VHH binders against Formin-like protein 12 (FH12). Designs and how they scored, part 37

Target 1, 299 residues: Formin-like protein 12 (FH12), of Arabidopsis thaliana (Mouse-ear cress) (q9c7s1)
Amino acid sequence: MASNCEKMLSKIKIPLPDMLNAVLDLDSSAVIIDQIKNLIKICWSKEEMDRLRNSAGGDKEVLGKCEEIFGELMMVPRIEPKLRVFAFKVEYPSRVSDLKMWMHTIIAATKEITGSVKLFRIMQTSLTMQVLRGSNVECGLDSLVKLCDNVYLMHDFCKLLDFGNDLVHLEAASRIELETITNKMQELFDIEEEVNDEFLASENDGANFVGYRNVVHDFLCTIDGDKQLLNILYAEVGGLVNSYIAEYPSGVRFKEATNILTRFVETFYKSREEIERQAEAEKEILEKRKMNIKQNGNL
Short names: E, the ipSAE of ESMFold2; O, the ipSAE of OpenDDE; V2, 0.75 times the mean of E and O plus 0.25 times the DockQ between their complexes.

## First folded at step 14 (VHH; framework vhh_7qbe_3)

Design i7 (from i1 with K103R; at its last look DockQ between E and O 0.01; V2 from the best seeds 0.00; counts 0 for: pae E 19.8 > 2, off the site)
Fold by ESMFold2, look of step 14:
Structure i7 (fold): chain B 299 residues (1-299), chain A 123 residues (1-123)
Amino acid sequence: as target 1 above (299 residues)
Amino acid sequence: QLQLVESGGGLVQAGGSLRLSCTASGTTDYMGWFRQGPGKEREFVASISSSGSTIYYADSVKGRFTISRDNAKNTLYLQMNSLKSEDTAVYYCAVDLSPEQWRQLWEAGYDYWGKGTRVTVSS
């Protein structure tokens, strides 16, 4: 008589009224989230609900408990939208944090790129070298592409110029697609719209749901504040990216320019390391030659 | 159409202070201050959310300028202290797009601008 239905019911450790109150309070603690996930599986999975009904077959007591749970959920007006608002509340902090991190990374990287004296000198030197070699280059950035394509030229270049760690955010920025930021911002708009729709619709739920409406209102206020911040960051990203790209006369896009610079930095450091390894190997060989000369020189 | 009117500019000695005001003719969301110095592109100075809880400053003015707003009067303020000659510019009040239209910010920038108020900081 042990059934899947009974096993699912054993996962509900908190009384249903307390779980529904947690949903209505938008309480996102880890323990509450796990219990709500179990509740949603009972309510939401059509196949799981059908299995619960079938597994409980002839046992009226098990069917009665499953029906009690489903009946309690159905007593909540618009329970499906309310559960979705809860899910949005759980996901919301990480969504905002990711957008802030991505935009701050682009802001930091573009400020580092446009403010780097060392990078400016590298670009001018590379451009001059390529022009003197007779290469067809349009700008400093274009010359870096050709420099990276020639391992031996890159090795010679690395011996001429110093380059430090002043582009700390460059590699991280190169992994960020601006369209992804735009799409993720749009998803937040869609989420806010759904939360606002539930707030408005819940006015008809009666006096027992005034507390829920207050909690949703507080959540909407939080979303409004974060949207304003995100819009400011997005505008700053746009201005900085435009200024960064404007440094190049051709119609070079952000991702293209940033990838060229990232490849240059990676190639530069790899070439420096290889040059240093070769210098150490030559030093070791020279030490052995000095020992051989002393041995034979006494002969 | 929304109208923005700046005031409070003038001539001031280096180290001095000015308070700029901007009155909007209607309801606004995000508001900000921008400035354009001689031979320079217009640059961001500061912005403030409709609730007043979110505030941003450009690095060049941080600690010296204070943005605030009075929503009952539809008025935005910029308190400018410890003024430097590089603060000399025409200062513009601006309104950002509503959050539901923010996808256009990448291509368009701010939608509504005032006529500006001139600030001159003498050495």
Scores: ipSAE 0.000, ipTM 0.100, lowest interface PAE 19.8, mean pLDDT 75
Fold by OpenDDE, look of step 14:
Order: C-alpha cells, then structure tokens, then sequence
Structure i7 (fold): chain B 299 residues (1-299), chain A 123 residues (1-123)
C-alpha cells in the first residue's frame, strides 16, 4: 500500500512550497482540499516516515522526496493546526450556506403551514365529517391520516377542494431534522474555537507570520458575523416550531406533523390526477356513445 | 347558501337545564354539536343521523344530554340536563353535507363554523 506520502507525491501538481504559501494565505483557490487532508495525515505519522525508511522495497527517490516534504512541513510552527484551519476555511462557506438553507426552509414551511387557510379548512372539514359519522379522530392532523388511508374519502375531497401549491417548502422541510441543525451549528462553533486557539498561538511564530495572523483574524471576524446571523435564525426557528406545537395540542412533534402533511399532499395530488384521468375517460366514452347514436339516426 | 343559526344558550345554574336549537337552511345526512370552552380546544358533543337511528355522544355528556332532530323544520336540538360548570362553552352546530353541498360552500368561501351560542353554567 502506497504510503500517504507516495500517494501525495503522485498527485502533486503544485510544489509544496506553493501549497504552504496558500495555506498561510488561506487561499483556497490554488489548493485542492484532498491534498491538504493528506498533508494533515502526514503530520501525524512520524511513524510513516519510519516505515518508509525501514521498507526494504521502497524507492529511494520516493523516500527522499517524502523526507523533504516532512522536513519542509516541520519548518512551519504548528503546521498541523494551520492545515486544519485552512481546511476549515475551504469548507466554511458550504457549511454556513447549508445551515442557512435548512433554517430558512423550516421557517418558510412553518409559516406556510400555519398560514394556509386552505389546509386549515381541509383539516376542519375532514375532522368534522369523520367525527359526525362516529370516527374516533382527535385532531385535524389525525383526520388527514385517516383521509390518506381512505381512498373513497380522499376522492370526495379531491372533487370538492382546489388545494394548490400552498405548501411549497413542506417536502424539503420534512427532510430536515432540527437536531441536525443544532449539531452542525455546534460543530461549526467548536471549530471556530480551534481557529481562535491557533490565532492566539501564532503570536509567537515570528515576523514572517504577521500576514498569516492577519488573514486568520479576518477569517475569525467573518465567522463571528455569521455566528450572530445563524443564532438569530436559530432563534426564529425555535420560536416558530414552539408556536406550532402550542397551536396543535395533539402532542404531535414537528417532524411527525410535516411527515403527515407531506403524505397527505402527495396522496391528494395523486388522487386528483386519477380523478382527472377518469373524468377524461368518461368523457371519451360519452362522446363515442353520442356519435354512435347520431349515426344510428336516434338523434 | 347553507346557513346555520344556533340559539338557546344562556346563563344557567349548576344542575339546571337548557335546550339548544340549530336551524339549517338545508337537509344533511348528519348533524351534530361541538363546543369550545374557555382555554380549551373545540370538542365533539353529539351527532345524529338523518333518520335518527344513529346517535353518538361524547362520554362527558352521555346520560345528561339528548340530541334530536326535526327534519321537517331542518332543526337540530340539544337538550342539556344536569349541567355542570365544565359544560360552560360556546356551542356550535355542525353538519355533514353532501359532496355537492360542500363544493358549493367551498367555492363560496364559506366559514365552516357559525357564531355559536354561549352556555354559561354557574356554580
């Protein structure tokens, strides 16, 4: 198995000094994240160098190159933390974007659900009709579940109700777990602390690292700004979800509610399509009958 | 347009009786009563089929309340006896409309719930 060093050497399109400069500049445009990850692994494996030295079958040239790489890496104070900071910087925009997207989706979906007059009317109508007929239905959401299980009832509702695209974000929201949002936010903040620690430690790295410190500082400032925004969004999500739960006393969790609603919407649309198909078929039959009657002189 | 008008509510002492009425502008298969107390969710009270052969009661009102219907007058009744403080609520009439009736109401933007009639039972 080719050592991480060998693998890296085989894929190196950019000289190591240039890579290190990119790391110290936090410039992600010039370096592939996988290469950085490989360098991080190399930093941990003093043992790997020993293995390479002891490997009777190793290419001396490769070993020499690996030693050179290792030597160059060790010249940089705390190279591993710096590489980690760089890796985080590369992934940072995506992580923040995902969090924002998830939270906005939840917010939008919740607002759609609570603000949908049509959905409310459907639930009320369904609940009332079922309860009047002796069904043991406890709430509107429960009534929707029953509707999904009863093709006849669903068919009737589809004929009666024009339920449009009122819940645009519902499906997307149903795929998002609130716990995931919380965990990912926490991870982001934990890594921020790591970046901060490296920043503080870098104070004694020397005059050649002043530029590095400046870019890390700027990055920290960016993180702080984003953190504030994410916290605001998170608070909004929490407020809306809590409000929703308070309004629907059935004790149904938000995730369960979104699942029920998603299923209902899907079933509703499918039923509607079927009804339309049947109606078209019936129309065709009637038209054919009329034509036949005309041909037979009965009209 | 289907209209439901509830009446008969008022203030009554615990142990007393009231009779509620609901007049509908049309005939429906099932009619019933719901109520909503202070700080509580709306709950089912009773329902009756068009023939009167099928009747349902909430457990909380069973034996005390009697639902009846006069189809000739399109009127629903709820005789409430042995009233308790927990019976304090706004009482709403509900109807099980035909699919065509529901469609018409939906298109007209009908609010499913009427104004209801308030029943207050004092201790």
Amino acid sequence: as target 1 above (299 residues)
Amino acid sequence: QLQLVESGGGLVQAGGSLRLSCTASGTTDYMGWFRQGPGKEREFVASISSSGSTIYYADSVKGRFTISRDNAKNTLYLQMNSLKSEDTAVYYCAVDLSPEQWRQLWEAGYDYWGKGTRVTVSS
Scores: ipSAE 0.646, ipTM 0.907, lowest interface PAE 0.7, mean pLDDT 86
ESMFold2 (binder alone), look of step 14: mean pLDDT 81; pTM 0.830

Design i8 (from i1 with L105F; at its last look DockQ between E and O 0.80; V2 from the best seeds 0.00; counts 0 for: pae E 3.0 > 2)
Fold by OpenDDE, look of step 14:
Structure i8 (fold): chain B 299 residues (1-299), chain A 123 residues (1-123)
Amino acid sequence: as target 1 above (299 residues)
Amino acid sequence: QLQLVESGGGLVQAGGSLRLSCTASGTTDYMGWFRQGPGKEREFVASISSSGSTIYYADSVKGRFTISRDNAKNTLYLQMNSLKSEDTAVYYCAVDLSPEQWKQFWEAGYDYWGKGTRVTVSS
């Protein structure tokens, strides 16, 4: 297996000095993240260099190049933390975007659920009908579960109710775990601390790193701003979810509720489609009958 | 338009009796009573089929309450005997509508729950 150094050398499209400059400028446009990850690995592997030196079959030219790379890396104070900061910078926009998207989705879905008059009416009517008939249904959500299992009842509801597409974000929300949001936020903030530590440590790196410090500082400022926004969104998510749980006494968790609702909506739409198909088929049959009667002179 | 009008509620002493009535604008397969006490969720009380052959009671009211129906008058009754403080609630009439009635209900934007009738049992 080719050493990390060999792999790096094989994929080098940009000279190492240029890569390092990009890292120090936090310029993600010039460098591929995989290359940076490989460099990070190289920083950890003094052992890898020794292996290369001791490898009887190693290409001397490759070894020389690896030593050169290592030498260049070691000239930069705390090169590993700097590479990590750069890697984080590259991934940062996507991480923040994902968090925002997830939280907005949950917020939107929750608002849709709680604000849907139609859904409320469906649950209420379903629950009431089932209870009147002696069913052991405890709540509206439970009634929906039962409704999904009863094709006859579902068809009746589909014929009578115009539920439409009121829950646009429900499916997407059902795929999101609140714990994931929490964990990903924490990870982001933990890495922020790492960036800050590197920033503080870089104070003594010398005059040549003033530019680096400036860009890292700017990055920290960006993170701080985003953190504030994310915290606001997170608080809103928490508030809405808690409110929802409070309104639905069945003790059903948000995830369970969204799953139940998703299943119901899917089943509802499928049932509607089936009903429409049947209606069309019946219409065709009737039309054919009418035509036959006319042809036979009975009309 | 389907309308439900509850009546018969009032103040009664513990151990006393009340008779509730619900008048519907049409006949339904099942009719029943729900109640909502202070700070409590709405709960099922009793239901009766159109023929009267099938009746359901909540466990909390079995032996004390009697549900009955007069289809000719489209009226539902709830005889409540041996009333307890825990029976204090607003009582609501509910109906199991036919498919045609449900359609009308949905289109008309009918509020499923009427005003109800308040029953207060004093200790």
Scores: ipSAE 0.612, ipTM 0.885, lowest interface PAE 0.7, mean pLDDT 86
Fold by ESMFold2, look of step 14:
Structure i8 (fold): chain B 299 residues (1-299), chain A 123 residues (1-123)
Amino acid sequence: as target 1 above (299 residues)
Amino acid sequence: QLQLVESGGGLVQAGGSLRLSCTASGTTDYMGWFRQGPGKEREFVASISSSGSTIYYADSVKGRFTISRDNAKNTLYLQMNSLKSEDTAVYYCAVDLSPEQWKQFWEAGYDYWGKGTRVTVSS
C-alpha cells in the first residue's frame, strides 16, 4: 500500500546511499540506527513489493521513490540479515555495559550485606528479642519485617546504630531482577549466533563485501571476549546470591530479601529523624519554661 | 555489665535428663534458651518472662522441657527430660537487653552467643 510507503519515506531522513554505506562499513551512529530500523520494517515479501509497485492508489512520486529504495536494497545480498547485524552492533555496547553494571551491583551489594557486622548484629538482636517475647519470627530477615511494623521496637533499635555506609549498593541492587540478567545474556548469545551465521553466509558475496566481513569478524571476536567475561561475572553472581539467600531458609528470592533490607534501612533512618525532631522540640519547650521561671523570679 | 554463664551440659543416654542453668548479672524481662545442632541453624527452645507467668516452648520440646527462673539468684533453668538424639546441640542462654546494654555489647565487639553448654544425647 502507497500509504505505508509514504510513512516509511517520511522516516528516512538520511540519503539511502549513506545509510547503506553505514551498514556495509558497520559505522555506528544513533541517528542512522533509528532510520535503519525503519528500513527493517519495510516489507520485502514478493506480495508486498508487487502491491507497492502496482498500487492503484499510489502517489506517482511516492511510488517512484519506493522503487528507488527497493532497487538499492536489492543490490545487497541478504540485506535484512545485514541490517539486523548492524542494528545489533549499534546496541551491543550498551547491552554489555548494562549487564556488567547490573552484575557488579549485585556482587557489591551481596558482599556488603553478608560482610556487614552491624547488619548481622541488628538481625541477631531483633530476632532474639522478638522470639524471647513470644513473636513467631523464623529468621533474622523476618524479624526485620516485624521490626518495621512495630514503632516501639523500632524506636529502641534506632538509638543503637549508624550503619548507613555499610550498604552502599543495596538500593540499586533492590531494583535488579536476576531473571532479567539471565534473559538478557541469552538474548546476546542468540544474537551472536545470528551474527556468526551472516558472517559465514557472506563468504561469497563478492569483493565489495570484504571490508564488511572484516568488520563483522572483528565484532565476533569482541563478542567472544565479552561473553567470557559475562559468564565469569554471572557465575560469581550466582554463587554470592545463593550464599546470601541461604541465610533465609523460607525459600526467599533475592529481590524479596533485598527489598526487605531496603525497607528496613529506610524505615530505620526515618524513625531516627522523627525521634531527633521530637527530642529537639521537647528541649525547646523545657528551655522556654526555664526562661519563664527565671523572668518571674520563681526558683 | 551484663554477663551470662551457662552450665549443666554433658553426655546423657536417650531417655535421660539434664538440668541447664544460666546466671545473669543484670535486669531482664525475658530470658530463654536457644540451641544449635551439628550443621543446623540456631533455633529457639524456650523462654520465660520476668514474672514467670508467660512461658513459650518450641514445638519440638513441649512436654519434655521445663523452663523456670529464680529471680533472687538471677538464674534461669532448663529441665530437659526424655532426651532424644535430636536434642544434641550447644545450648545458649539469651536475655532481653536494654538499649544501653546492646550498645555496650556491640561497641565492645562481644559475640552474643558465647560458648554455650554442650548437650550430647547418645542413641
Scores: ipSAE 0.325, ipTM 0.777, lowest interface PAE 3.0, mean pLDDT 79
ESMFold2 (binder alone), look of step 14: mean pLDDT 81; pTM 0.828

## First folded at step 16 (VHH; framework vhh_7qbe_3)

Design j1 (from g3 with T27R; at its last look DockQ between E and O 0.73; V2 from the best seeds 0.00; counts 0 for: pae E 3.4 > 2)
Fold by ESMFold2, look of step 16:
Structure j1 (fold): chain B 299 residues (1-299), chain A 123 residues (1-123)
Amino acid sequence: as target 1 above (299 residues)
Amino acid sequence: QLQLVESGGGLVQAGGSLRLSCTASGRTDYMGWFRQGPGKEREFVASISSSGSTIYYADSVKGRFTISRDNAKNTLYLQMNSLKSEDTAVYYCARDLSPEQWKQLWESGYDYWGKGTRVTVSS
């Protein structure tokens, strides 16, 4: 069967000089960058190159083209660092967008949770009712867990309040791992240092790389501005999350508390839907009886 | 009335005794006491059923505090003996309400919790 290198080479549609110019100019055309990344991965794979060398004649022409491309790329000073800068530049908008979205979601959800008078009242009511009756619950969150397991008690609570738009970001926040945000922030800043190191080192690369250096410089300026915003969001996330979980027993994590609340909200609205369905069924039965009485009265 | 009124607090020496009372109009199933010490969360103290046959105590007060109620007067009591400095708190009365009663309370503008009655235990 065809190798990964043969499949990749068959997809390369631009001449080698144009591909090298894309590397030098940090061209963000996704197709070109993806082709370059995959070609380098394959060409640096000793296993793939050895397999091509051992294959039939068609593989020899593909191998010759791979070696030509690899040889041209190896003439670029510090090609491996430059390719990492490429990968980072391609991934950067998505990485920043994800971090902003995750942190804004956490901020919005946490403000909604701590600011919901309706949620506070239900948690206090549930805790008080259960503790007075001898239940061994530790806090409002524990009381919600037990409330979810009792369909009749949950039906009673569904009559108390409707959350409406109080907790609109809760479900989205429940899917976010705080550790992921922390790790992704650190990764972003570590890679920025690597980009800056390549920028400084490229000073000695000569006139052919002045365009490259200008693009990297502009990129670093963009990163610096975004870094300031991301640090502000991260600090706000930390402060809001700490305040949110401080209302519960020591050791409760954001994920644990948020999952309990999400399950409670889901169970709450399932119970409301069942109450509505039962009410509609009762209404239909009464209307059928009213029609039957009128029909029988006309006999 | 859904409003709760606590009384009977004051200053006592360690080892002393004090009796708290709470009035609540209307029918109630469970009634009980909670307390909130300086810089602490509100915590459960004791509860008693309407018949008086079912009683719960927090471990920290077992053997020292006695909860009782007088249904003819709609009054809940807490007899506190062998008081310790750790018992210094504002004491709140609590009652079990139906979902309809909870809704009425929230719509009326009254707080579920009363103002409480302050107990200070000196060395």
Scores: ipSAE 0.280, ipTM 0.756, lowest interface PAE 3.4, mean pLDDT 79
Fold by OpenDDE, look of step 16:
Structure j1 (fold): chain B 299 residues (1-299), chain A 123 residues (1-123)
Amino acid sequence: as target 1 above (299 residues)
Amino acid sequence: QLQLVESGGGLVQAGGSLRLSCTASGRTDYMGWFRQGPGKEREFVASISSSGSTIYYADSVKGRFTISRDNAKNTLYLQMNSLKSEDTAVYYCARDLSPEQWKQLWESGYDYWGKGTRVTVSS
């Protein structure tokens, strides 16, 4: 297994001093995140250096280079936290974007579900018909589950009902777990605390780190702003999900509901396609028959 | 064309009896009764097949309510005996739908339910 140092050396495209300058400037454009991660690993493993030193067969040149890297890193006060802050800065936009996307998707899907008159009508009609026939269906969602298993009834719906693509975000929402959103938000906020800790600690790093402190401060301000927005979105998600639960008293979880609905929509569309295909096939057969009759002089 | 008209509701004392009627605009396979109490969701009460051979009751009304139908008159009945305060609700008639009726219902909007008839049971 190539040591973290060896891996770092093999991928190094930028001199270490330049990399460190980028870290202190929080300039994400200048370095590859994987290199930063490798440096973080080097910082964690006094053990790695010891292993390299104790390795009877290790490349002395590699060891020397690793020691040089380690020595240079250790000259920077709290280099590990600084590297972590930098790594976080690099990943920050994508993390925030993902959270926003997930929450907006849930919000949009929930609004589509609760606002869909067509879906409501399908559920109510299906429920009523099934219950009249002795089904133990308790709610509209349960009715949809059973409807998916009833090919004849599904075909009737497909033929007669104008059910379209009014649930645009349903599929995407079905792939999102609320717990994931919560966990990712918490992770983001936890890292924020680390950034703040580094900011506070850097007060005594000296005059040469004033620039660093300024960029970290600016980053913290950015995080604070985004946090406010994320909290608003999160609150909205929570409110909508609660409202959904209130409207669908069967106690079905949101994820389960979205799964049921996704399955229903998929089944509905597949059934529609099949019906259309059959209709076309029948039409073709009829046309061929008519042509044959005409050719044979029977008409 | 999909008209259901409920009648027979009123005020009755606990332990009393009422008979509800529903007149349909045509023949249907299954017909049934639903009810919605104050602050409650609409719930199934009873249903009956076209021949009357298949009947279903909600557990809450078994032994007390009797559903029947007169196909010649296109009328559905619900005999309610031993009424309880919990039976207080607006009672709605429902019917099964032919494919053509489904289409009409979808095109005209969801008007599957009649206006209902109110049953109030006093303690």
Scores: ipSAE 0.486, ipTM 0.832, lowest interface PAE 1.0, mean pLDDT 86
ESMFold2 (binder alone), look of step 16: mean pLDDT 82; pTM 0.839

Design j2 (from d3 with T27R G53S S54T T55I; at its last look DockQ between E and O 0.70; V2 from the best seeds 0.00; counts 0 for: pae O 4.5 > 2)
Fold by ESMFold2, look of step 16:
Structure j2 (fold): chain B 299 residues (1-299), chain A 123 residues (1-123)
Amino acid sequence: as target 1 above (299 residues)
Amino acid sequence: QLQLVESGGGLVQAGGSLRLSCTASGRTDYMGWFRQGPGKEREFVASISSSGSTIYYADSVKGRFTISRDNAKNTLYLQMNSLKSEDTAVYYCARDLSPEQFKQLWESGYDYWGKGTRVTVSS
């Protein structure tokens, strides 16, 4: 009864003039974008259109409505590129926001890691103490892994020491893959190229598209400004990460080093919290015993 | 204070000998020597336990260097014989720290490493 094509047709709720106006004005609406994409899938899928025509004599009302909408969309010069520009414009702010957030997190974390005297000292001291005892640990980072496994030594360090606010971005940075940033930067700049191609091609589309071209021009200016900022951040990320990784064995990647540090810090503060909870619980037990002794001594 | 003071370095011909000393204040379990050659990372040379019963050597110095310790003087020694050009480095003393000694170093702001003593072996 219900085919994939018929389910997609049920998603077309907005009248055709409203769809075309939204595309031409580049007004943001995820619902309109989805409905236009669904219509294009139906109309440009030869197999689905043939299947609809042949289904139980082909519903003439559904088929006629679909063909009318498709015909109107195909009167728009270069409608498919224009729809891609529209989709790009809708998703663009979140793409830039994600890239900024990821890069700022990595920048903050690497500055904290390389600038923490406390972290530097415990890594160098832990390494030296373990090598003196015959361990073949290669670097300060590896020594932290072994320190985490030594519950008693970790207990003593977390009892006496505190990193404070030295490493607050570390955990968030450990979840970020640098290759993802590189790929997402490239995808964003590929979007700029495609938007620019449509802007140039639309020069001769006529007076009805002057408003469209103005919105696309403003979008290109926005992308160009963001590109400059993102390239500055990307260069800073690269420099800081390279300096950070250079202190470890060759072939250690940002994610590997950062995960070891994150595990160490998590174990450190987990042990500290447990010690504090146990000390508070023991203090309360002692105070209750003092109250019980006073009550029994009075009676 | 917990700083380590190395001495006994100098210029020596290949095949020659030198004896390094390090004095450490306070009690410590393991002590040892590290070295840093020109443009190289600091590397392990030798270590010895407080009893003297456990001794480790880097493969590059086995049979040529002898680590020893005088607990009455709180002094660590490295006898270096049959010196090679490759032994040219700044030599650093190292020690275990108890958690309390580490906290003292942490709060003092001083480096774990001293300035070392330079050994130059001419070929």
Scores: ipSAE 0.484, ipTM 0.855, lowest interface PAE 1.6, mean pLDDT 80
Fold by OpenDDE, look of step 16:
Structure j2 (fold): chain B 299 residues (1-299), chain A 123 residues (1-123)
Amino acid sequence: as target 1 above (299 residues)
Amino acid sequence: QLQLVESGGGLVQAGGSLRLSCTASGRTDYMGWFRQGPGKEREFVASISSSGSTIYYADSVKGRFTISRDNAKNTLYLQMNSLKSEDTAVYYCARDLSPEQFKQLWESGYDYWGKGTRVTVSS
């Protein structure tokens, strides 16, 4: 397995000094994230370098280059934390965007579900009909599960009900786990702490690092602003989910509920398509029969 | 539109009896009773098939309540014996719907529950 150093050397498109300058400027446009990750690995691989030194079969030239790189890196105070801050900066917009997207999706889906009069009517109607027939369903969601298994009832609903695309975000929401959101948020906050630690530590790096401190400070300010927004969104998600659970006391988890609803919607649309197809086929048959009768009658 | 009209509710002492009636304006298949107590969700009480051969009861009312129907009169009954405070609720009549009736109900909004009849059991 090629050492991290070897891999890095093979991918070096930018001179190391330029990379380091980019890191100190927190300029994400100048450096590929994979190169930064490789540098981080090199910082951790003192042990690996020792292993390479001790390995009788190691390319001395490669080792020398790695040592040179390592030496250059070590000239920068706390280079590893700085590299990590830079890496985080590069990925930061994507991470925040994903979190926002996920939370907005859940918020939108929950509002759609709770606000859907049609869905409510379907659940209530289905529940009533099934209970009257001796079904042991206890709630609307259970009723939907049973409805999906009852082709006859489903067809009746499909024929009689105008159930449209009222749940636009349901499918997307069903793919999102609340735990993932929580974990990703926590990760973000943990990294923020690391950035803050580096900022504080950089006070003693000297006059040459004043620029670095300024850009890190600005980054921290950005994170703080985003964190506030994310916390608001998270609180809203929590409130809506709790409200939903309160309205549907069957003890069904949000994810389970969204899965049930997704399955229902899918089954509903499939059934509708089938009914329409059958209706068209029947029409065609009838038309053909009529034409045949007319042709035979004229003979 | 087939209409359901509930009657027979009132105030009764615990341990007492009451008989509810539901009159339908037409023929129905399955018929049943639901109830909604104060601060509670609407819950199933009992149902009966068109022939009367199939009857279901909620566990909470088994042995105390008796559902029956008179098809000639298009009327559903609920004999409630040994009433408890927990039985206090508005009682609603429900029916199995034909496809046409179902469509009408859907279009009008599923609020097609009769006005219900109130049963109050005092301790």
Scores: ipSAE 0.028, ipTM 0.452, lowest interface PAE 4.5, mean pLDDT 82
ESMFold2 (binder alone), look of step 16: mean pLDDT 80; pTM 0.823

